# VH-VL binders against q9h9l3: the designs that were tried, part 256

Target 1, 176 residues: q9h9l3
Amino acid sequence: PRKMVAIDCEMVGTGPKGHVSSLARCSIVNYNGDVLYDEYILPPCHIVDYRTRWSGIRKQHMVNATPFKIARGQILKILTGKIVVGHAIHNDFKALQYFHPKSLTRDTSHIPPLNRKADCPENATMSLKHLTKKLLNRDIQVGKSGHSSVEDAQATMELYKLVEVEWEEHLARNPP
Below, E stands for the ipSAE of ESMFold2; O stands for the ipSAE of OpenDDE; V2 stands for 0.75 times the mean of E and O plus 0.25 times the DockQ between their complexes.

## First folded at step 13 (VH-VL)

Design zb4 (framework fv_nivolumab; at its last look DockQ between E and O 0.81; V2 from the best seeds 0.78)
Fold by ESMFold2-Fast, scan of step 13:
Structure zb4 (fold): chain C 176 residues (1-176), chain A 124 residues (1-124), chain B 107 residues (1-107)
Amino acid sequence: as target 1 above (176 residues)
Amino acid sequence: QVQLVESGGGVVQPGRSLRLDCKASGFTFSDYEMHWVRQAPGKGLEWVAVIRYDGSNKYYADSVKGRFTISRDNSKNTLFLQMNSLRAEDTAVYYCAKEGYWQSSAFLRYFDYWGQGTLVTVSS
Amino acid sequence: EIVLTQSPATLSLSPGERATLSCRASQSVDDYLAWYQQKPGQAPRLLIYDASNRATGIPARFSGSGSGTDFTLTISSLEPEDFAVYYCQQYDYWPLTFGQGTKVEIK
């Protein structure tokens, strides 16, 4: 369980016109789906757009949020040396301002066998919501109050487990 | 600040090839999926192709699959569309388009910036 | 593929009037819907994204509403520069699809 974790982050809009995506929540779960980390995170820059429809972040969540530098340190301690699973995980790493080795990164939005099992085009980048519905028969990201990064991280780990044996074997034959 | 500038359009005969370029500036090009969208004269908008931020995934509309190839060069902030085996029905203004903001929990494939378009006319 | 049906095809109104444009999806697209304005010879311009969020620089008279299959773009009081073609676009499913457009013209 300690060698593989799944991550999902939520971003808010900062910078000019709110076009910069800044980390505002991070959830990390272990192989079995148990929560290892789940904190609201205060960006160092002024929040222009909470993006609440997707992020679930509101002004109230920022009151006791962990400052970015502190949260980043906590998160990196959990991720370092582990296989990290995510969906469009490059966005999570950008928000963390973190480089994770490609050899230890698993992106469920970029695994052709997973799309194949879902009867989706292999080269299309599919949403977590659609893959979870097709393969796990579970509705996530329901409603208009924002997404749960815990729910998303748990679904992401479960999706990866469906192709883990096949994909790890593929990566062993085709190292990144 | 954000600009997308297409080039490469022109008049070509059926069966020939043409390459479109789109030069991006004013944003971190390598952070975004990029798209091509076309519009036939007097008609509506039709999505053509998408390429992942790093160039690894490419996906196409059925009407162009096997004939068109999307690619990008992140070091030059440039998006490309190689159009082979052109047909009369490919006649259109071709726009390159940038996705909206990136978010981990959602793919937001609306287009906040468009180029001015480049006209491709396929006629004999 | 998701079909987006815009209605009416043409909306003839006078400046100062309220415009209400409809976009209906063949199946639910949640809130993954955008609206664009296009004038002759110009590229489309983003107005609304995520069903109801106004894009930067877009006047407050433009608003989007709806969710699932039924979406509305409202222009509360038409200005001369608002007479144009309007397109909706869904981005919940591949391929990405646009409506056929609604032309807002002067009566």
Scores: ipSAE 0.828, ipTM 0.928, lowest interface PAE 1.1, mean pLDDT 93
Fold by OpenDDE, second read of step 14:
Structure zb4 (fold): chain C 176 residues (1-176), chain A 124 residues (1-124), chain B 107 residues (1-107)
Amino acid sequence: as target 1 above (176 residues)
Amino acid sequence: QVQLVESGGGVVQPGRSLRLDCKASGFTFSDYEMHWVRQAPGKGLEWVAVIRYDGSNKYYADSVKGRFTISRDNSKNTLFLQMNSLRAEDTAVYYCAKEGYWQSSAFLRYFDYWGQGTLVTVSS
Amino acid sequence: EIVLTQSPATLSLSPGERATLSCRASQSVDDYLAWYQQKPGQAPRLLIYDASNRATGIPARFSGSGSGTDFTLTISSLEPEDFAVYYCQQYDYWPLTFGQGTKVEIK
């Protein structure tokens, strides 16, 4: 069986009016929640909006941040060949300018059995915060200081593990 | 610049069907979750439906569930709302709306851009 | 669903005056709260997102504050073009919901 990792990225705003989402931090954990990667990343373009409320990114974090191209190489090396778990993970891949094979991707924001377990509508896309609270009885993303991508990646992996057996069987019968 | 242009509104009798279109431009349409929001004459705003960026997931307000279908064609930058079994209370201006900027693990479902709206009138 | 209650229903003021609009949520929505302005015959326009962040292009006289259940939109000095209906909207819970609106009209 393939090894699993969970990923969570933080984005800042670049480009005109800061509407372009650019990667500024990436965290990757293994199946047990051990941190494999956690780096601040310097976007290739000037940061217009740090989006600190969500990203947790501040100007000081960019001083010694890893250049995007270098970070991307490091991250892709870790992800290659793995089953990658994330929450709304398409955004993470977009920020990385990388697209992982769909058959090796698990998006916890789009797993109906997970929503059922949380007594949420199966067709609703739920936040990581709400699912984590309902299913793990844990508060994440507390306050206004921004997210911890490590914490979010760990929570994502733990949520997936709750439905892993059922979902993997489903995917085996219904490959994407 | 971002533009959303709705079309397809009109006058229909109860029980009939109508399809609305929303043409998007000025942004990468396929990257964003899209919504429909409606406003009855002289009333407030009511969220109607949402569709995921790739169309793989849809969710509806209880008031329209089972009757309305949201869909999209990313190759044409177009959002759709198929309205069946229309009722008088469905009479409203229908807006297509774009979600705000995206972040990992967080859904920021405020609407930074709106279309001009298209009026749907259901009357016998 | 989350019920958003706006007050007052109507606010009558003169240009140059300060406007204070309230939005109360039936339960905490953290800061997942937005404010919109709507003029007759027009679509809503985003003013504030995340409770206190001013949208691009929005004048500095508009400000948002609050978290949890109580939110406020403030217009420090009303301009003639500010007379309109204002809506709050939460995006922490499904379904997404709006307040019933506050009409700011000229005295």
Scores: ipSAE 0.834, ipTM 0.935, lowest interface PAE 0.8, mean pLDDT 95
Fold by ESMFold2, look of step 15:
Structure zb4 (fold): chain C 176 residues (1-176), chain A 124 residues (1-124), chain B 107 residues (1-107)
Amino acid sequence: as target 1 above (176 residues)
Amino acid sequence: QVQLVESGGGVVQPGRSLRLDCKASGFTFSDYEMHWVRQAPGKGLEWVAVIRYDGSNKYYADSVKGRFTISRDNSKNTLFLQMNSLRAEDTAVYYCAKEGYWQSSAFLRYFDYWGQGTLVTVSS
Amino acid sequence: EIVLTQSPATLSLSPGERATLSCRASQSVDDYLAWYQQKPGQAPRLLIYDASNRATGIPARFSGSGSGTDFTLTISSLEPEDFAVYYCQQYDYWPLTFGQGTKVEIK
């Protein structure tokens, strides 16, 4: 069976008025939730807004951060050939300037059986925070210091496991 | 620089249909989830519907579910609202709305730009 | 559904005075709260997002505070252009909801 990882990223604001989202942290965990990668990443352009309330990124994190080009290479090496699980994962791939094969991509924000388990409408795009609370009885993203991409990646993998058998069978019958 | 321009509003009788268009410019339309929000005359704001950045997923307020269909054409930077089985209570100014910035682990669904709105009047 | 209750319904003040507008949520919305200004015949304009962040181009006299269920919009010194209706909006959970509005009018 193919190896599976979960990814989560944190973004900072770049570009005019800080409205462009650029990668500043990436965490990858394996199936068991063990951390395979967790680095602060220096965007190739000037940071206008650290978005610390959400990103957890502060100026000091950028001092020794891995330059984007190098970090991207490290991350893509880990992702290649694997099933990658994420929440709203297209945003993570946009921040990485990367396309992962759809057949190897799993997005916990867009899995109808997962929403059903949470007693949520199948078509509502639910936040990671709410799904984790409803299905794992865990509070994540607590406090005002920002999110942890490690915590979020671990939660994402645990959520996927709840529907893994059903969803993998669905995708086998309905290839993207 | 960001512009949202709605069109297609008008006066219709109950039970009939109308389609609203919203043309977008000044930003990468396909990066954003887009919304419709309405405001009855002299009343407050009511969220109506959202569509995923690629059009693959849609969600509606209970008041319009089953009657309205949101859609988009990313090649033309256009958002649509197909309104069927219109009722008097659907009378409102309809706005298309753009979310601010995107963040992977949090959905930040405030609206930094709005269109001018288009009036839909449903009367006997 | 999360209900947002704004108070007061109407705030009658003169230019130069401080305006304080309240928004209360029926359950915690964390910091997922925005404030909008709307003038007659115009679309809403974003003032504050994430409870306390000023949107692009919004003057420093506008500030937002609060978290959880209780939120405040403050206009430190009213300008003639600030007389309008103000709405709060939560985006923590579906459906997205707005408060009923506070009208700030000239005394």
Scores: ipSAE 0.749, ipTM 0.904, lowest interface PAE 1.6, mean pLDDT 93
ESMFold2 (binder alone), look of step 15: mean pLDDT 92; pTM 0.942
OpenDDE, look of step 15: ipSAE 0.786; ipTM 0.925

Design zb40 (framework fv_nivolumab)
Fold by ESMFold2-Fast, scan of step 13:
Structure zb40 (fold): chain C 176 residues (1-176), chain A 124 residues (1-124), chain B 107 residues (1-107)
Amino acid sequence: as target 1 above (176 residues)
Amino acid sequence: QVQLVESGGGVVQPGRSLRLDCKASGFTFSDYEMHWVRQAPGKGLEWVAVIRYDGSNKYYADSVKGRFTISRDNSKNTLFLQMNSLRAEDTAVYYCAKEGYYQTSAFLRYFDYWGQGTLVTVSS
Amino acid sequence: EIVLTQSPATLSLSPGERATLSCRASQSVDDYLAWYQQKPGQAPRLLIYDASNRATGIPARFSGSGSGTDFTLTISSLEPEDFAVYYCQQYDNWPLTFGQGTKVEIK
């Protein structure tokens, strides 16, 4: 079986009025939730808005941050050839400027059986916070100082594990 | 410049169908979830439907579920709302609305841009 | 469904006065709350998002505060163009819901 990892990124605002989302932190965990990668990442463009309420990123995190091109290379070495789990993961891949095969991608925001287990409408795109509370009885993203991408990646992997057998069977019968 | 332009509104009898279009420009349409929001004359705002950036997930307000269908064509930067079995209480100005910036760790479903709206009147 | 209750329904003030508009949620929406301004015949305009962040181009006289269930929109000194209807909106949970509006009108 292929190795499986979970990813979560944090973004800051760049471009006009800070409306462009640029990668500023990435966390990757293995199947058991152990951290494989967790680095602050320096965008190649000027940061207009740190979005600290959500990102947890402050100016001090940027002083020793890994430059985007170097971080991207490190991250892609970890992701390539593995099953990658994320929540709304298309945005993580977009921030990484990376294409990952659909056959090896698992998006916990787009798995109807997961919503069903959470007693949520199958067609609604539910937040990681709400799914984690309903299914794992755990509060994540608590407080006003920003989110932990490590915590989010760990929660995402645990959520996927709840439907892994059922969803892998579904994907085998209905290839992307 | 970000712009959303609705069309397709008009007067229609109860039980009939109508399709609304929303043409987007000035941003990468395929990157955003899109919504329809309506407002009955002289009343407040009511959320109607949402569609995922790629068109795969579609979710509706209970009041329109089973009658309305949201869809999108990313190659044409166009959002659609197919309204079937129209009722007098569906009379409203219909706005298409764009979500704000995306933060990977949170869904921020506030609307930074709205279309001008298109009036749908359902009357006998 | 999360119900948002705005008060007062109508606020009658003169230019230069301070306006304070309230929005109360039936359950916690954390900071997932936005405010919109709507003038007759126009689409709503985003003023505040994430409870307290001003949208692009919105004058500094507009400010948002609060968290959880109690939120406030403040206009420090009303300009003639500020007389409009104001709506709050939550995006913490489905379905997305709006308050019923507060009309700020000239005395």
Scores: ipSAE 0.811, ipTM 0.923, lowest interface PAE 1.2, mean pLDDT 93
Fold by OpenDDE, second read of step 14:
Structure zb40 (fold): chain C 176 residues (1-176), chain A 124 residues (1-124), chain B 107 residues (1-107)
Amino acid sequence: as target 1 above (176 residues)
Amino acid sequence: QVQLVESGGGVVQPGRSLRLDCKASGFTFSDYEMHWVRQAPGKGLEWVAVIRYDGSNKYYADSVKGRFTISRDNSKNTLFLQMNSLRAEDTAVYYCAKEGYYQTSAFLRYFDYWGQGTLVTVSS
Amino acid sequence: EIVLTQSPATLSLSPGERATLSCRASQSVDDYLAWYQQKPGQAPRLLIYDASNRATGIPARFSGSGSGTDFTLTISSLEPEDFAVYYCQQYDNWPLTFGQGTKVEIK
């Protein structure tokens, strides 16, 4: 059986006006929630906006951060051949400048059965925070100090596990 | 620089259809969720619809659900709003709007850029 | 839906004066709150996002504060170009909703 991992990335703002989202942290957990990877990552370009409220990233985190090119190699090595679960995961892949095969990707922000289970509109993209609260009765991303990518990755995996069986069956009948 | 340019507005009778276009430039269009927001004359702002970056998901306000269809062509950097079964209360300036910068797991659905708007008037 | 109520409906002030605008949410929206400025015949312009972050290019005289259900937009010293309608908007939950607006007009 193919192994499954969950990923969550945090981005900072680079480029003109800080509008470019650059990878600054990446966390990967296995099916059981064990941390496989968790590193601060140094973008190749100057950071204009740390976006700390959301990213949790501060200047001090970049002092010994892993260069992007090196981190990307490490991360891709972990993801290769895996089913990768994430929330709005296309953003993570964008920040990684990497595209995982669609057939091996699971986006918990786009799983109608998950929304139904949470009594949310099936066609509405819900936040990880809201789904986690409704379905796991757990508060994540509390406060204004920024997200924990490890916590978010773990929550994402737990959410997917709630609908894994029926969703995998659905995908088998309807391959992307 | 980011630009959004709406077109297609006009005067139509109730029950008719109209399609709006929004041409985007100055940013990677296919990376962002796009929205329509409308404003009736002399009134406030009302969110109308949203479409995912790749068009794979759409969501609508109850007031337009079943009548309006949002779509996009990323190869042409264009957002669309197909409006069917138009009503008098649909009369408004329609804006296309871009979501703010993206973060994973959190959706920051404020609108950092807006088009100039296009007026739709539904009148018998 | 989450209802945003702005107050006052109209604020009459002179240039140089301090303007304080309120936005109250029917339920907590954390800090998923934005403020927009709209002048006649123009599209809205983003002023504040995440309750207190000033958008790029927005003058320092604009500031946002608050969290949960009560939010405030402050213009420390009104300039002639600041007389307009201001809207708050929540993006905590669907559907996205706006306040009814506050008109800041010249006394």
Scores: ipSAE 0.633, ipTM 0.887, lowest interface PAE 1.2, mean pLDDT 94

Design zb41 (framework fv_nivolumab)
Fold by ESMFold2-Fast, scan of step 13:
Structure zb41 (fold): chain C 176 residues (1-176), chain A 124 residues (1-124), chain B 107 residues (1-107)
Amino acid sequence: as target 1 above (176 residues)
Amino acid sequence: QVQLVESGGGVVQPGRSLRLDCKASGFTFSDYEMHWVRQAPGKGLEWVAVIRYDGSNKYYADSVKGRFTISRDNSKNTLFLQMNSLRAEDTAVYYCAKEGYYQGSAFLRYFDYWGQGTLVTVSS
Amino acid sequence: EIVLTQSPATLSLSPGERATLSCRASQSVDDYLAWYQQKPGQAPRLLIYDASNRATGIPARFSGSGSGTDFTLTISSLEPEDFAVYYCQQYDNWPLTFGQGTKVEIK
């Protein structure tokens, strides 16, 4: 009954030695996998490391990218009051410098029934790539030119839908 | 800047217990998954255990499951390894290690910083 | 469990020579592979991550290559401080595993 979206972000390295992870792309999809938001985002700090192998971000994407402050406002407007699904989603929220209520947050890297269905150890934090292969028989994050945050957000929503009924019932009986 | 300092190693008899501590500084400890890796004298590296940034997920190598417990105290920037039912084959230098980055739904579990290690000797 | 096999076990070379170290995985690890250097009495030091990225502060003479199951660490011209043991590590799947090591020693 509550509106639900899935999010995935890409980061670039900023700060000393490129060790700070700064938001550089964000994708948000609705329950059916339709794209609600997908923008390259310009960090306020100098980019030291594009992390292109994973992020897919190159200097060309930064030329017309949305400044962080503006992108953050747009993204928060979409997320506020909704159930937000992500994989290791605390990293996305950290990059957004945003607090989302735990009661409205769903983390597919931390749902024991999902690991059980995948025949994976319940206590291991599994990658989105492995869960998607095991449960959806689909290869994501393929190739060497970086990953698609749209593809990752779509896969994340599909994974959550596999356990949605049982997990929402669990949360109703055991509020966070 | 970044430092990991282990303590608690020593000589202990088989079947006994020992606790290792790892004090972290120079980074936001609560943002990273932390690991223990060991190395037997003159041998190679063996991964031992991992703990999630918030302490909620804990996962172990098969060789230590049921005997070792990893924990953390984010308010004190400290990682722990409680070692029970110690065996001669647990004799090793134990390193705490900091995980790399999480990057666009990919976990990058290489170790960018290591402590200097603490020696645990299990002997009769 | 993914097994990493390093070869050769020992490389005996002189300063100025090229060192080529191999790491083979029992199944594909994509690019989730790191290389470490360890000197006697010291903790391991990260050299290469994500198969080919040099860690901060690591000299340009170190390079990593390969993908999937076959990986190589190359030291283009050995310096005296490079004589050490080198380990590869995969992080594609649990449990995390290391190779048995290659010792690079002075001839």
Scores: ipSAE 0.816, ipTM 0.923, lowest interface PAE 1.1, mean pLDDT 93
Fold by OpenDDE, second read of step 14:
Structure zb41 (fold): chain C 176 residues (1-176), chain A 124 residues (1-124), chain B 107 residues (1-107)
Amino acid sequence: as target 1 above (176 residues)
Amino acid sequence: QVQLVESGGGVVQPGRSLRLDCKASGFTFSDYEMHWVRQAPGKGLEWVAVIRYDGSNKYYADSVKGRFTISRDNSKNTLFLQMNSLRAEDTAVYYCAKEGYYQGSAFLRYFDYWGQGTLVTVSS
Amino acid sequence: EIVLTQSPATLSLSPGERATLSCRASQSVDDYLAWYQQKPGQAPRLLIYDASNRATGIPARFSGSGSGTDFTLTISSLEPEDFAVYYCQQYDNWPLTFGQGTKVEIK
């Protein structure tokens, strides 16, 4: 059986007007929620917008941040061969400039049984915060100081575990 | 610069169908959710529909559910709205709108860019 | 759905005056609230997102504040080009909803 990990990334704004989302933090947890990776990451380009309200990233976090290329190598080494769970995970992969095989990817923002369980519309993309509150009775992303990617990754994994059996069976019958 | 250009509006009778197009440029179209928002003459704004970046998910306002279909062709940077069984109350300027930038697990569904809109008039 | 109620419906002011627009949500939307400006015959323009963040290119005279259920858009000193309709919009939950708008007109 393949090991399962959950990933959550935070991005800052680079490029013209800061519209390019660049990886600035990545957290990876195992099936039990244990932290396997949690690093601040230095983008290769100048940061124009730290997006602190959401990212939690501040200038001081970049002082000793791991260079992107190094971090990417470390992260890919962890993800290779595993089932990777994330929320709207395509954006994390985009920021990593890496795309995990679809058959090994689980996106909790696009699992209809999960939405049903939360009494949410099946075809609506729900936030991690809302699903976590409804299904885990836990508040995440509280305040205005930005996200905790570790907390978010853990929540993502816990949400997936609620529908894992059903969803894995579905995927087995309907491979991507 | 980001541009959204709607087309396809016109005058139609109730019960008829109409398809709207929205041509996007100036950004990576396939990275973003796209939305339709409409505005009846002299009225406020009403969200209509959303489509996921890859088209894998669609969600609609109750007022149009079952009648409207949102779709996209990322290879052509184009958003579509197929409107069937049109009603008089569907008369509006229809805008395509781009969601704000994505930030992790938080969906920031404000609309940072809008098209100029295309007028749909449903009248007998 | 989350209902956004804007007040006042119409605000009559003169250039140079301070404009204060209110948006009240039927339930908490945290700070998932945006403000738009719309002029006749034009598409809405984003002014504020996340309740208090000014969009790119928006003049400093525009500011947003609030969280939860009560939000305010302030125009510190009205310019002639600021007379328009202003809408708030929540993106905390589905369906996305707009306020009914506040018209800022010249006195």
Scores: ipSAE 0.655, ipTM 0.895, lowest interface PAE 1.0, mean pLDDT 95

Design zb42 (framework fv_nivolumab)
Fold by ESMFold2-Fast, scan of step 13:
Structure zb42 (fold): chain C 176 residues (1-176), chain A 124 residues (1-124), chain B 107 residues (1-107)
Amino acid sequence: as target 1 above (176 residues)
Amino acid sequence: QVQLVESGGGVVQPGRSLRLDCKASGFTFSDYEMHWVRQAPGKGLEWVAVIRYDGSNKYYADSVKGRFTISRDNSKNTLFLQMNSLRAEDTAVYYCAKEGYYQNSAFLRYFDYWGQGTLVTVSS
Amino acid sequence: EIVLTQSPATLSLSPGERATLSCRASQSVDDYLAWYQQKPGQAPRLLIYDASNRATGIPARFSGSGSGTDFTLTISSLEPEDFAVYYCQQYDNWPLTFGQGTKVEIK
């Protein structure tokens, strides 16, 4: 059986007008929700916008943060060869400047059976917050001080486990 | 630097079809969900449709569902809206619009850039 | 669907005055609310996102506040170019919805 992990990243704004999303924190959990990795990451470019309301990243988190190149190497060693679960995960992979095989990628923002169980339109891309509330009866991303990527990764894994059997069967019949 | 340019608007009879194009430049088009928003003459804004960054997921306002089809060609940085079975109430300026940034699995569906709009008039 | 109600429908003021525009949601939208400015014949222009964050290039006289169901856009001292229609928009849930607009006109 292939090992499965869930990932969630926090981004800050870099580049012109702060419109480029750069990795500033990454959390990875195993199938049971245990933390395998959780580090603040220093972008190679000047941070224009910390996006603190959502990211929870503040200037003090950058003081002892792991440089991007080093963090990327550590993260990729954990992800390689595993099934990686995330929510809108293409954004996380882009921030990591990493290609993960589609056959080993699971995106909880794009699993129609999950939306169906939540009584949401199957074609709508639903937020992690809404799916977690509807299906796990749990409030995540509460408060005004930013989100916890550990909490988000754990919720993402739990959501995937609700549809794992039927979705893996679907993927076996309809390979990406 | 970021530009969205719509084209394809015009006058069309009820029941006919029309296709709108939106050419994007100045950002990585394939990274963003894209939307169509319309505005009837002298009225407010109405959201019409959204398409996922890779074109695999599409969602519509109830008023256009089953008649309109959103699509994209990432190799050409172009967004499309195929409008079938047009009705008088579809008369509006149609804007293509780009989503804001993605943050921590939160979809921030405000529109940081808009096209200039293209007028569609459905009349007999 | 979440309904956004803007008030007043029309606000008649002179340059230099403070403008205060209201947007009320039929249910909580948390901080998932944006404000746009639209001038005749032009596309809407983003002013405020995430309830209180000023968009790039937007003058400091524009500010947003509120959360949940009650939101306010404030223009601290109106300039001639600020006389326009203003729309709020929620993005907490589908479908995305806009308020009906508030017209800020010269007195």
Scores: ipSAE 0.756, ipTM 0.900, lowest interface PAE 1.4, mean pLDDT 92

